# VHH binders against Triacylglycerol lipase 1 (LIP1): the designs that were tried, part 29

Target 1, 373 residues: Triacylglycerol lipase 1 (LIP1), of Arabidopsis thaliana (Mouse-ear cress) (q71dj5)
Amino acid sequence: SHLLHGSPVNSLCADLIHPANYSCTEHSIQTKDGYILALQRVASLGPRLQSGPPVLLQHGLFMAGDVWFLNSPKESLGFILADHGFDVWVGNVRGTRYSYGHVTLSDTDKEFWDWSWQDLAMYDLAEMIQYLYSISNSKIFLVGHSQGTIMSFAALTQPHVAEMVEAAALLCPISYLDHVTAPLVERMVFMHLDQMVVALGLHQINFRSDMLVKLVDSLCEGHMDCTDFLTSITGTNCCFNASKIEYYLDYEPHPSSVKNIRHLFQMIRKGTFAQYDYGYFKNLRTYGLSKPPEFILSHIPASLPMWMGYGGTDGLADVTDVEHTLAELPSSPELLYLEDYGHIDFVLGSSAKEDVYKHMIQFFRAKVKSSSW
Below, E stands for the ipSAE of ESMFold2; O stands for the ipSAE of OpenDDE; V2 stands for 0.75 times the mean of E and O plus 0.25 times the DockQ between their complexes.

## First folded at step 16 (VHH; framework vhh_etentamig_d1)

Design S5 (from R6 with G50A; at its last look DockQ between E and O 0.36; V2 from the best seeds 0.00; counts 0 for: pae E 3.8 > 2)
Fold by ESMFold2, look of step 16:
Structure S5 (fold): chain B 373 residues (1-373), chain A 120 residues (1-120)
Amino acid sequence: as target 1 above (373 residues)
Amino acid sequence: EVQLLESGGGLVQPGGSLRLSCAASGFTFSDYWMSWVRQAPGKGPEWVSAIDSSGDYTYYADSVKGRFTISRDNSKNTLYLQMNSLRAEDTAVYYCAKEGYTPWGEFDHRGQGTLVTVSS
């Protein structure tokens, strides 16, 4: 197969959204710790001044906002929400190719990469929610996938953030990772790969470097089935179109920090939902405690409506860990369990409109729609 | 003036079928979402089903999912509800309801209703 070389994406609006005949504007915000984040505002075209609630789409690890628009308008959640009249907002966390700016740092500086998902939750997501709330003068709907769900759980433990959210829909929800079954992930954790990359002085994980792209191209062209590799890192995916992998690779994956990977591996090894563990002495200096503070799921308001979609073949958001999360939540989320769905199927699955997104949208409608009888 | 006229109600045995129709006039039917809402004797109104302006998206209450099918014919300005495998608890007056351009507005008009009675 001929794999496309990793090309830079100039603008999400221009590359994926305008060509599909949707309205899209590019926005930026500055986080309190100086990162410049891109957001896109997406709506269906039409002269009738369509108006619906704002919804924020928060991508997962090694993804960005492009993931919501990579399939056809009738298959992609971003387009489907716009077709329903949502005021669709697309978040892109720091370090992605859409959000590579900082007020004083360059993405070549090691300090630019000194963050983990807790910073994505407390700064990126929380401040995107605040921005949407301020612009819309209304509470927002939140959609997260994978890492976007851990960010959501962590941010929603903050009362100020939770007060700005009308409802949350969480795809492949993660707060615990101690039952990860994806074989290559288990192997990398066992071999302490995260500690090795720190020892080598690496600060970012960027699969789109010229050397990595050449390696991936070589492996896919005659050495391994890239579907088998994807299965090894996510578990089995039933329902995305594997013939489009070369096309997806023009956009995904996006970079993340080594510290973020380290934090996720801590969660896998320790079975925790907690702030970053710096080790005994630095924890004392940083937190005033020998162990990192935990995020307490029961601090999420019981009144906040939640919907969760998860899959039986997901090797990252394992059913056992999802059940653990459910046991600690103060609310009773509405659940959609799909026995055959894997981690990627929830965002790229060809059948996800019927299997997932219509159920999510019905949940959102039920939270705001009332009879006018 | 918006007008919505339901028809097709009647008496049917459990397990039977009915097809409800709603003739719409006084607005551009193809621009709007439409819904069916029902009200059982002695109970409050219950949303049943919704369909978008083109018919691409259909939604159902859990109580009717798999048994009822909403559809529309924009060339005839008509909304339909095919009701299969009817149960006694489906007994209600069924109303056709106009929504806005999106599902986020309140219902702005409803018809007079058509009575469906499911009884042996």
Scores: ipSAE 0.318, ipTM 0.703, lowest interface PAE 3.8, mean pLDDT 88
Fold by OpenDDE, look of step 16:
Structure S5 (fold): chain B 373 residues (1-373), chain A 120 residues (1-120)
Amino acid sequence: as target 1 above (373 residues)
Amino acid sequence: EVQLLESGGGLVQPGGSLRLSCAASGFTFSDYWMSWVRQAPGKGPEWVSAIDSSGDYTYYADSVKGRFTISRDNSKNTLYLQMNSLRAEDTAVYYCAKEGYTPWGEFDHRGQGTLVTVSS
């Protein structure tokens, strides 16, 4: 089986942060559409007279906030940022094992899973930013990876959200996906996996489920070399420690919704950065348009500083698509291109501290206002 | 008592280079982040550059990025600022500043400063 059957994680603070000898507090917020989200506030231990600027970490698809802490304190971005004195906040989007609540719905209700990354952007991320902004009384530094960047791009097109953000660092930036090269992803899209899961009556994508394992196995059987599942789904990674895979599987992956996968597949097939496509008639009813409205990247304020890290072997955030994103942005982001880096290297690479995070932090620090003396 | 003594300032032409030094004493130098801050005439203080305790991480203001290089020698209790491609707008008194436990707090000590004048 290419899918995971590990045990669920209940508390990020208890499971990963406290054992590493860092301070961690659990927070809960409610989205406008009724979801209860978990945030963690992480800090280094020691005499602190003053907290640094707030930074919000936004994870990618089938991940959660735990991904920022799965390596050693010297290798994990969450710990590294804390050690640099940032006020580190960890976001967990709906559907993850850390954010599994709703005011009226249960995870067994199909309605609980009726969302896509659009909703993650407009509700989850927006509420997280608002919450941090309210607590810190300062603009937020935003870090996103993969889907986290999709959400960030979408959310930042909203003026009221962009006003609360000091700067954004985007790892494996995605607003376009039509040049995806990950073999298994292409296969899934080609075979219309999204329709298959719908036909099976699934509303949730959970790689820990037997049904989904069977489905993925069927895609690999006689059609594709799935020996290296990670490479097949993300592209080649240069600096990922494969010996730690079993450990990672204790925490990852996290669930997502079928609708979210469908929306991502729409992005791949259509080459658009747009709201969810319900089809001609439902689009007319929902949007008043036959096609879903696009997120306009040029609506992101040109004054908002952005930093992007992207890799040459990333099967999801293809360089061609990244260049498309850059062409539509009104600003000129600071760029870090690493030819040999893949999708997972930016978040779990053993050398990411030196190759990626140092540059990111340099970018952030340069945006911080002068200290008083 | 914490002491920070800046040196190396002077008059240089645009495009020229200058290296500042800061001699530290009265504390365990290798345990603290250090920064350079400058103040131009009639302007408020501006953070220029920072370096962590080990020297592994260096940070720069956008205004000096690519032109200035911060470094330290912990064996000599000395902080450095290599300034290249100097501009008229770099004219200021440059201060060596000791950071607290976190690099985001107020500076707890600074030197008397050294004047850098960039003029034709």
Scores: ipSAE 0.519, ipTM 0.795, lowest interface PAE 1.0, mean pLDDT 92
ESMFold2 (binder alone), look of step 16: mean pLDDT 83; pTM 0.846

Design S6 (from R6 with G100D; at its last look DockQ between E and O 0.48; V2 from the best seeds 0.00; counts 0 for: pae E 3.4 > 2)
Fold by OpenDDE, look of step 16:
Structure S6 (fold): chain B 373 residues (1-373), chain A 120 residues (1-120)
Amino acid sequence: as target 1 above (373 residues)
Amino acid sequence: EVQLLESGGGLVQPGGSLRLSCAASGFTFSDYWMSWVRQAPGKGPEWVSGIDSSGDYTYYADSVKGRFTISRDNSKNTLYLQMNSLRAEDTAVYYCAKEDYTPWGEFDHRGQGTLVTVSS
């Protein structure tokens, strides 16, 4: 079986942060569409005269906030940022094991799973940013990985969101996906896996589900080599410690919605950065247009500082697509290109501290305003 | 008592180079982040560069990035700032500053400063 059977984690603070001897507090916010989201505030232990600027960490697809803390304190971005004095906030989008709440819906309701990454951007991320902004009374630094960057790009096209962000660091930046090279992803898209899961009556994608295990097994039958599942879905990773896979599987992956997968597949097939495509008639009904509206990257303020880290072996954030994103942005982001880095290396790579995070932190510190004597 | 003594300032031409030093005493130098801050005439203080306790991480203001290099020798209790490609706008009194545990521009102590003048 290619499915993961790790145990659920109920508290990020209790399970990963406190044991590492860091300060952590749990927070809860409600989105406009009724979802209850969990945030964690993380800090280093020790005497501090002043808290640093707020940093919001936004995880990728099938992950949660735990991904920022799965390695040692010297290797994990969440801990590293805390040690550098940032006020670290960890976001967990709806559907993750940390954010299963809704004011009226249950996770067993199909309506609970009727969302895509555009909702994560417009509701989850927007509310998280607003919450941090209100608490800190300062603009926030935003860090996103993979889907987290999709959400960030979409959210930052909104002026009221962008004005609350001091700077953004995007790991494996994605606004376009039409040049995906990950073999299993291409196969899934080609086989219309999204339609298959719908036909099975699924509303969520949970890799701990027996039904999904069967589906994945089916995809791996024949000519597809699924012996290295991670490489098949993300591309090659150079600095990922494979010996820790079993440990990672205790925490990852997290669920997502079928609709979200469908939306991502739309991005791959159409090569667009747009809202969810409901089809011709429903688009007319929903948007007043036959095609879904696009997110316009040029609407992101040119004055917003951005940093991007991307890799040459990333099967999801392909260099061609990244260049497309860069061409449409009104600004000139600071770029870190690592030829041998893959998709997961940027969050779980053992050498990411030196190769990636050091540069990110340099970028953030350069944006910090001078303080009084 | 914490003491920070800056040196190396002077008059240089645009495009020239200068190296500043800061001698630290009265505390465990290797345990603290250090920064350079400058103040130009008629302007407020501006953070220039910072370095962690080990010297592994260095940070720069956008205005000096690519031109200045901060370093430290913990065995000598000394902080350095190599300034290259100097500009008229770099003219200022440069201060060595000891940071607290949270290195975000709040300083426990600073030196008396050393004057850097960039002029043709």
Scores: ipSAE 0.063, ipTM 0.598, lowest interface PAE 2.7, mean pLDDT 90
Fold by ESMFold2, look of step 16:
Structure S6 (fold): chain B 373 residues (1-373), chain A 120 residues (1-120)
Amino acid sequence: as target 1 above (373 residues)
Amino acid sequence: EVQLLESGGGLVQPGGSLRLSCAASGFTFSDYWMSWVRQAPGKGPEWVSGIDSSGDYTYYADSVKGRFTISRDNSKNTLYLQMNSLRAEDTAVYYCAKEDYTPWGEFDHRGQGTLVTVSS
């Protein structure tokens, strides 16, 4: 009761954004299915900037809004967009440290974790977009990374969502996972880890538990090279500062649901971009179909401008799968291909401002200018 | 007093090239974002391209992307537009336009324009 909105210790604004000398306010929304989601609104304190169009940053799996601010203001996309005058909004999906609330459920209840990226797209992302659209009374710019791009593709197939978006920039775009090359991911799918976790009665994947934190710390310190470990999960990353991994672990990873992991494994095994597969009978009860409905990329409006950045060493967003996505889209996104970039380099790379974000910002500004005339 | 003077227009065949220049005076050129806008006969104005104050960021309308290149020389207070692969629909009067340092507003000044005619 003694705390004010935007004042609590251990909020994203307080932890990363205010110390960097940026304006930041904490906001919340309630999804239609009862989740309380945190958003942050970030702006530069510079005297020469006026508020520009809203941009929503949507993080990936096991991440949260902190990822956009973990490096210096010269290197982090969240700060860079604010310095360019965007009205920066940071989304945090259900189950992350910033968005752990529900109107009736606790994060210790199994029902709190009964969701997958499909729900993140249709509730979390769609309702964050609606919130921004409502308060700005203008279309918003959307940025997604990794799972944030899965969510974006799925949400943008919905006409009422797409009409609120001016343009989208997608880092490491994923709609298909047929050609995942990250070796630990391949092994976990082969071993049916998702089924084993369910059999053990687990509903969330939380690497920040006391036991998991200690294990990860021990693996990194004196037992395993965490660069090699990260490579096994994401593929090779050329360009982020590996000496900062201990610092990054103070903030990430964030939890996700077991059901979400199962849904991602379905994408890998089946080669589909579809709703959750409950099995024959429950699919019939849930969808009226024996197989889950697919998300149809050609339902994304051809008029919606899209920009995509992807890397040649990304072990998750493989080039072949990106080409499959491009073939199904009704338009031709503007593309940035970086042969040496991996999955993490797009959000934590020390040179990503010049290599990636400059091109994204140029794309966004052109859309702002074109619509202003 | 802000002054913007465009030059370099002329008659060119489809597929040809032209380079436009804009000489700026009456303000600190290096502090401001600049754009090119055009107006075809009987049409409303259309934004073509923009560049930030240092030249680090350039951006283009979809109709010209890949064919036109904006640049600036802050030591000479000059804005440029290199126009390649010209098409009949590029026929217009081209104007140099000054923005303020906050590029979300309207342009506050433009020049007299230079005519570009693309025809065989």
Scores: ipSAE 0.378, ipTM 0.778, lowest interface PAE 3.4, mean pLDDT 88
ESMFold2 (binder alone), look of step 16: mean pLDDT 82; pTM 0.831

## First folded at step 17 (VHH; framework vhh_etentamig_d1)

Design T1 (from S3 with W33Y; at its last look DockQ between E and O 0.16; V2 from the best seeds 0.00; counts 0 for: placed apart)
Fold by OpenDDE, look of step 17:
Parts: sequence; structure tokens; C-alpha cells
Structure T1 (fold): chain B 373 residues (1-373), chain A 120 residues (1-120)
Amino acid sequence: as target 1 above (373 residues)
Amino acid sequence: EVQLLESGGGLVQPGGSLRLSCAASGFTFSDYYMDWVRQAPGKGPEWVSGIDSSGDYTYYADSVKGRFTISRDNSKNTLYLQMNSLRAEDTAVYYCAKEGYTPWGEFDHRGQGTLVTVSS
């Protein structure tokens, strides 16, 4: 069974940060489309000469800000950045257990779940960036993982957002998904599981739902090996501690919307980096075009420093797709390629500090303006 | 006890070159990132360059990129900084720093420093 056990408190600070003996404050912001998002500000309790630059951590699909703190302080990026004196901010997109608020809607309303990653990019991430920028009076360093990178790429095509970002570090960078190799993902796409879920009247995807578990079980019938569920959906991970899975499942995964999954499946099927496809007629009504507008990667300022970490066994951020992304970017990002690293290794790998995060930190240090420090 | 001893500093004319060395002891040198940081008179500390434990990856501040080269010899427990095309603004005390050091954080993991003066 892939059903989650227990439910965390709706406070990341209380759940994971304070117990680890770090400073943490809860913040709340409102998006333009009415969602209330939780942000956490995390700092080391050790003496500091001065706070470092702001860093925003943006989680991926079916995750939340907790993913950055699920390992020991020596292994988790959130703690590591705090220990290095960065002003660490943690984003939580709508629909996660930490961001269930809306000014007029309830999470039981279908309208609450009528969003996709483009909304996460254009509203959630954009507002988080704006909030940090306003508080810090400084450009922010952006870290994204998986869907977080999709959001980042999309958001950074907007000049007003890009202007507030000092540099971006992208873990498992995704703007294209048509070469996904994760077996269960491929099967789900092939079976049009997204349509099945819609037909069942579901608007959210919650792995705590018995119905969703049954669907997953049905997909495991036949030749698919679902005993290693994580591998099936992310590809092979080299450094993931499987003995901690039970612990991880206390916090992950978090809900997402059915529309978001449909949008991701559209990316897989069509090989595009575009807005949500409503079909011919609704596209005409919504966009004035028969096809949804694409996010143009070349619109990201060439001057924006970018760092990318990606792995050879990543079943979601396939190397071929990453190369496609790189070819369309107007800049030349700094690259860290790890042949044996998979999708989850970059956020939960036991060796990620040594293999990944130290490089990221060096990248950030290099991009800190001399006049600021 | 962690010990870092910088050497190689001195007076040099603009456009000149210097090579700094840092002798490390008291820890497994080959397991750690190493950094160079500097502090100019009247200014705060500035990160200059970093190198991973293997030496495969190097990083530089924009102010020194293309002019400075960081390297290491793990067999000798030594960190190096080759500084070329030196400028007046490069005048500073240069410190070798063990992993974990940041200009806005702890200073416990840096050496005593070596003075580099660039002047005509």
C-alpha cells in the first residue's frame, strides 16, 4: 500500500525546523488569484556577523517545503544553507498541507483545485519572489527542484520576475518531459490516467485517498513492478536511504490538482513547454489561438546566472530533455552532471551535501555582489 | 586542531602576478572544500574563490574571474591561488578557509592571512 500514515501539523516550523534547533518564522502571503500561501524563514541559531542573501527554495510536485528539511541538518539543503548564513526562505505552493488557504474558496471546492503549474509559476512563485524582494530589498537567489524548476523557467520568462532574481539554481531541471523514462509515469500517461481521474469526479490528487491507491494498484497489474514505487515514478536513485521511507511518508507526498497532472501529461505527450491546453475551441476563447501559447525560454534574460544539477538516472528530468532546455536558453548555465544520481537524490540523497549542495553554494557565493558584502 | 597557514603574499606592481599557498593540517584536507577569502583595508571580507575536495570544480568571484586560478594538491595538504593581472583593488589580506566559511558567518576556519599589496 502506498497510503500515507498520519498527517503533519500545518506548520513547517513546528514540524521540522524548531525540533532541529533552528530559528523559523511563519509568513503568509496572498496570490493575485486569492490563494494564501505559507512561507517559512529559516536561520541558524549560531552567531552571525551578518545575514547573507535571501534564498527561496521551491519544491516539486507532490512535495512541499518540508522536503528541504527531512534529513539531518548536515544532509538537508534548507539547514545547510542556513548554516552557511543564507537567509533561507521556504515556499509552499497552493494545495500543499501548509498552503490550504484561499480568500473565498475552501479546499473542498472544485474551484480551489482549478490550477496547474503555470498558475504556480505566474502566481505562487511570482508572489513569493515579490514578497522576498520587498522584505529584503535585495534580489533573491532561487532554488527549484523538479516542478519547481518548471515553475522557475516559466516565471523567469517574465521580465518583472527575472529582475528580482540574482541567480537561479535548478535541481533536476524540467521544461520538457517528452523523454520521460519512469515506467509508472509512462504507463499512467499511456493509460490516460488523468482522464480516468477526471471521470471519477476528482479535482485533487491526494495519495491519502483510497481511491487513488486503488488506481495505482490497478496500474501495477501485469508486467509493471510496483514494489519499488519510488523507482517506478522517479527512476533509480543511488543515494536515497530507503530505510527512511516510513519517516518520509509522514510528511510526503502532498496533494496536487488533477489539472496540474493533466498539464504535465500534456507536456509529456506533446513535448512542449506551453500553457494549459484546453482544446481547440477553448484555446481560441482563452488565448485567441488554437494552440496554447508557449513559454519561450529565450525570453529569460541571458544575463541571469543559472546553475543546473541533473542526473543520469533521473526518470523524469531525462538528459535528452535537459539538453533540449539548454539548447533553447540564451545563456550557458553552469552544469553539474552526476551520472548515478536520480530525481530524488538531489533533495533527499544522503550524500547530496557533498555531491550537489556544496557546488550550489559555491555558485551562489560567486554571484553575490561585492558591494553587498 | 585545524591549522591553516597562508604564504606567498607581498608587494607587486599592477599587472603583476603572485602565487599564494595555504598549508593545511589538523583535518583530512582531501575531504573538504577550500576557499580563498580576502579583506581589504576598511572593507568587509570578500569571498574570492572556492574549490571542491577533488579539485574538479572551481569557482570565482566575478571580480577575479579570468585572472585568478585556484588549485589544490591533496597529497601535500596545500591550497593554491595563482593571481595574475593584479590590480590595486586586489590589495587585501588573503585568507585560506576551510569548508563552511562564509564572509557573513564564522571566521573560525580561516588562517591568519597573507598580505597582498598591489601598488606602483
Scores: ipSAE 0.505, ipTM 0.828, lowest interface PAE 1.4, mean pLDDT 91
Fold by ESMFold2, look of step 17:
Structure T1 (fold): chain B 373 residues (1-373), chain A 120 residues (1-120)
Amino acid sequence: as target 1 above (373 residues)
Amino acid sequence: EVQLLESGGGLVQPGGSLRLSCAASGFTFSDYYMDWVRQAPGKGPEWVSGIDSSGDYTYYADSVKGRFTISRDNSKNTLYLQMNSLRAEDTAVYYCAKEGYTPWGEFDHRGQGTLVTVSS
């Protein structure tokens, strides 16, 4: 019964991090295309653990930086990294409730929502990495989850971004999506829900809106049981505390653009890792090509260390698609496969400290030590 | 005064095993991260492995991961390195090293080292 549950959204530092007795400062950047993004800088208060390399936490689709702090300090990756002395930075992509501003546009303008994950990679993530690199004068450790891994793979194909990154740890890594097994996602792709949402006049996806709830309900009533909505969109999750769901819903989900969902559906239908497909003629005008340019995973430097955690019950980052990504990478990532883990378990699982984060931290520290000698 | 005393080195055939020990004194051993570093003849020093103060987190250079195991016994103030599947390239003087107060910083002390020779 804490007072913070009944308060309007304030800031991530005030709502989740200061109450847990951690240092936190709010920062903002303006992307080159005008979006105003919030970042948080988090550290433990202990003098022994106040110094360490910067790490950027990049959340997934319909999430924001709050996801890294929703469980206790012993269970949440954001707090755990701070306790290990990392200089923790939290990114919040455009359109989330922490990053809802633009220099000329309002969130009610359709143009505010004219972006997809490629813009999140090329502007939001790349510019957050540049900001951290400039402040710290050192290379960045990068952590991504889900869409945060799509963004990371795309951004790291760019040499100027990869040069600023010391190592990457990718939870539920995605470049390809043609083997998704989450039943509601398969249904929405088959029914062309992305086109239906455009016909409804929507430019953002907000699962708290009555209109979108009614659309999803009508699909479920006809053809599937969607009583456990989370399972229907992610697959089975073994290991997070379901009694906390009402608490999590005070913070999540966060909005995303319709164009982003359409781009993700293109990946599912076509099995590609590419820029947005506008159709034949607009592709020619936009790219000079009839098909959108692909992101080439082998352009990521072979020298960039990577660590990946993925799960056997993940209905979005399917093992088959993860293996496809691994086959195209020039490096040999260190792998953690957990057959019982689902998509959400990697960020909210109650045992993830021992099962996942310990291994990630061991990887990061080994890379720091090896590069110092 | 900080003292680190390595032992357990010797001559071993390729594929063999050795266990190194490091006896620590002059500081509160359980408060500090500890490491092994090595120096092959004519080469600069190379970090091998590290361990946190409780022994819960362990870290390995890529060249030794899967073959070497670091451990500590805080009740005996002793650091260990179990070396398996030894190769000629592992021939070096092995040093026990204490990290400083700032755990992301430099080592502040090391021992005299113990020689490990791997040869046919």
Scores: ipSAE 0.675, ipTM 0.894, lowest interface PAE 1.5, mean pLDDT 90
ESMFold2 (binder alone), look of step 17: mean pLDDT 82; pTM 0.835

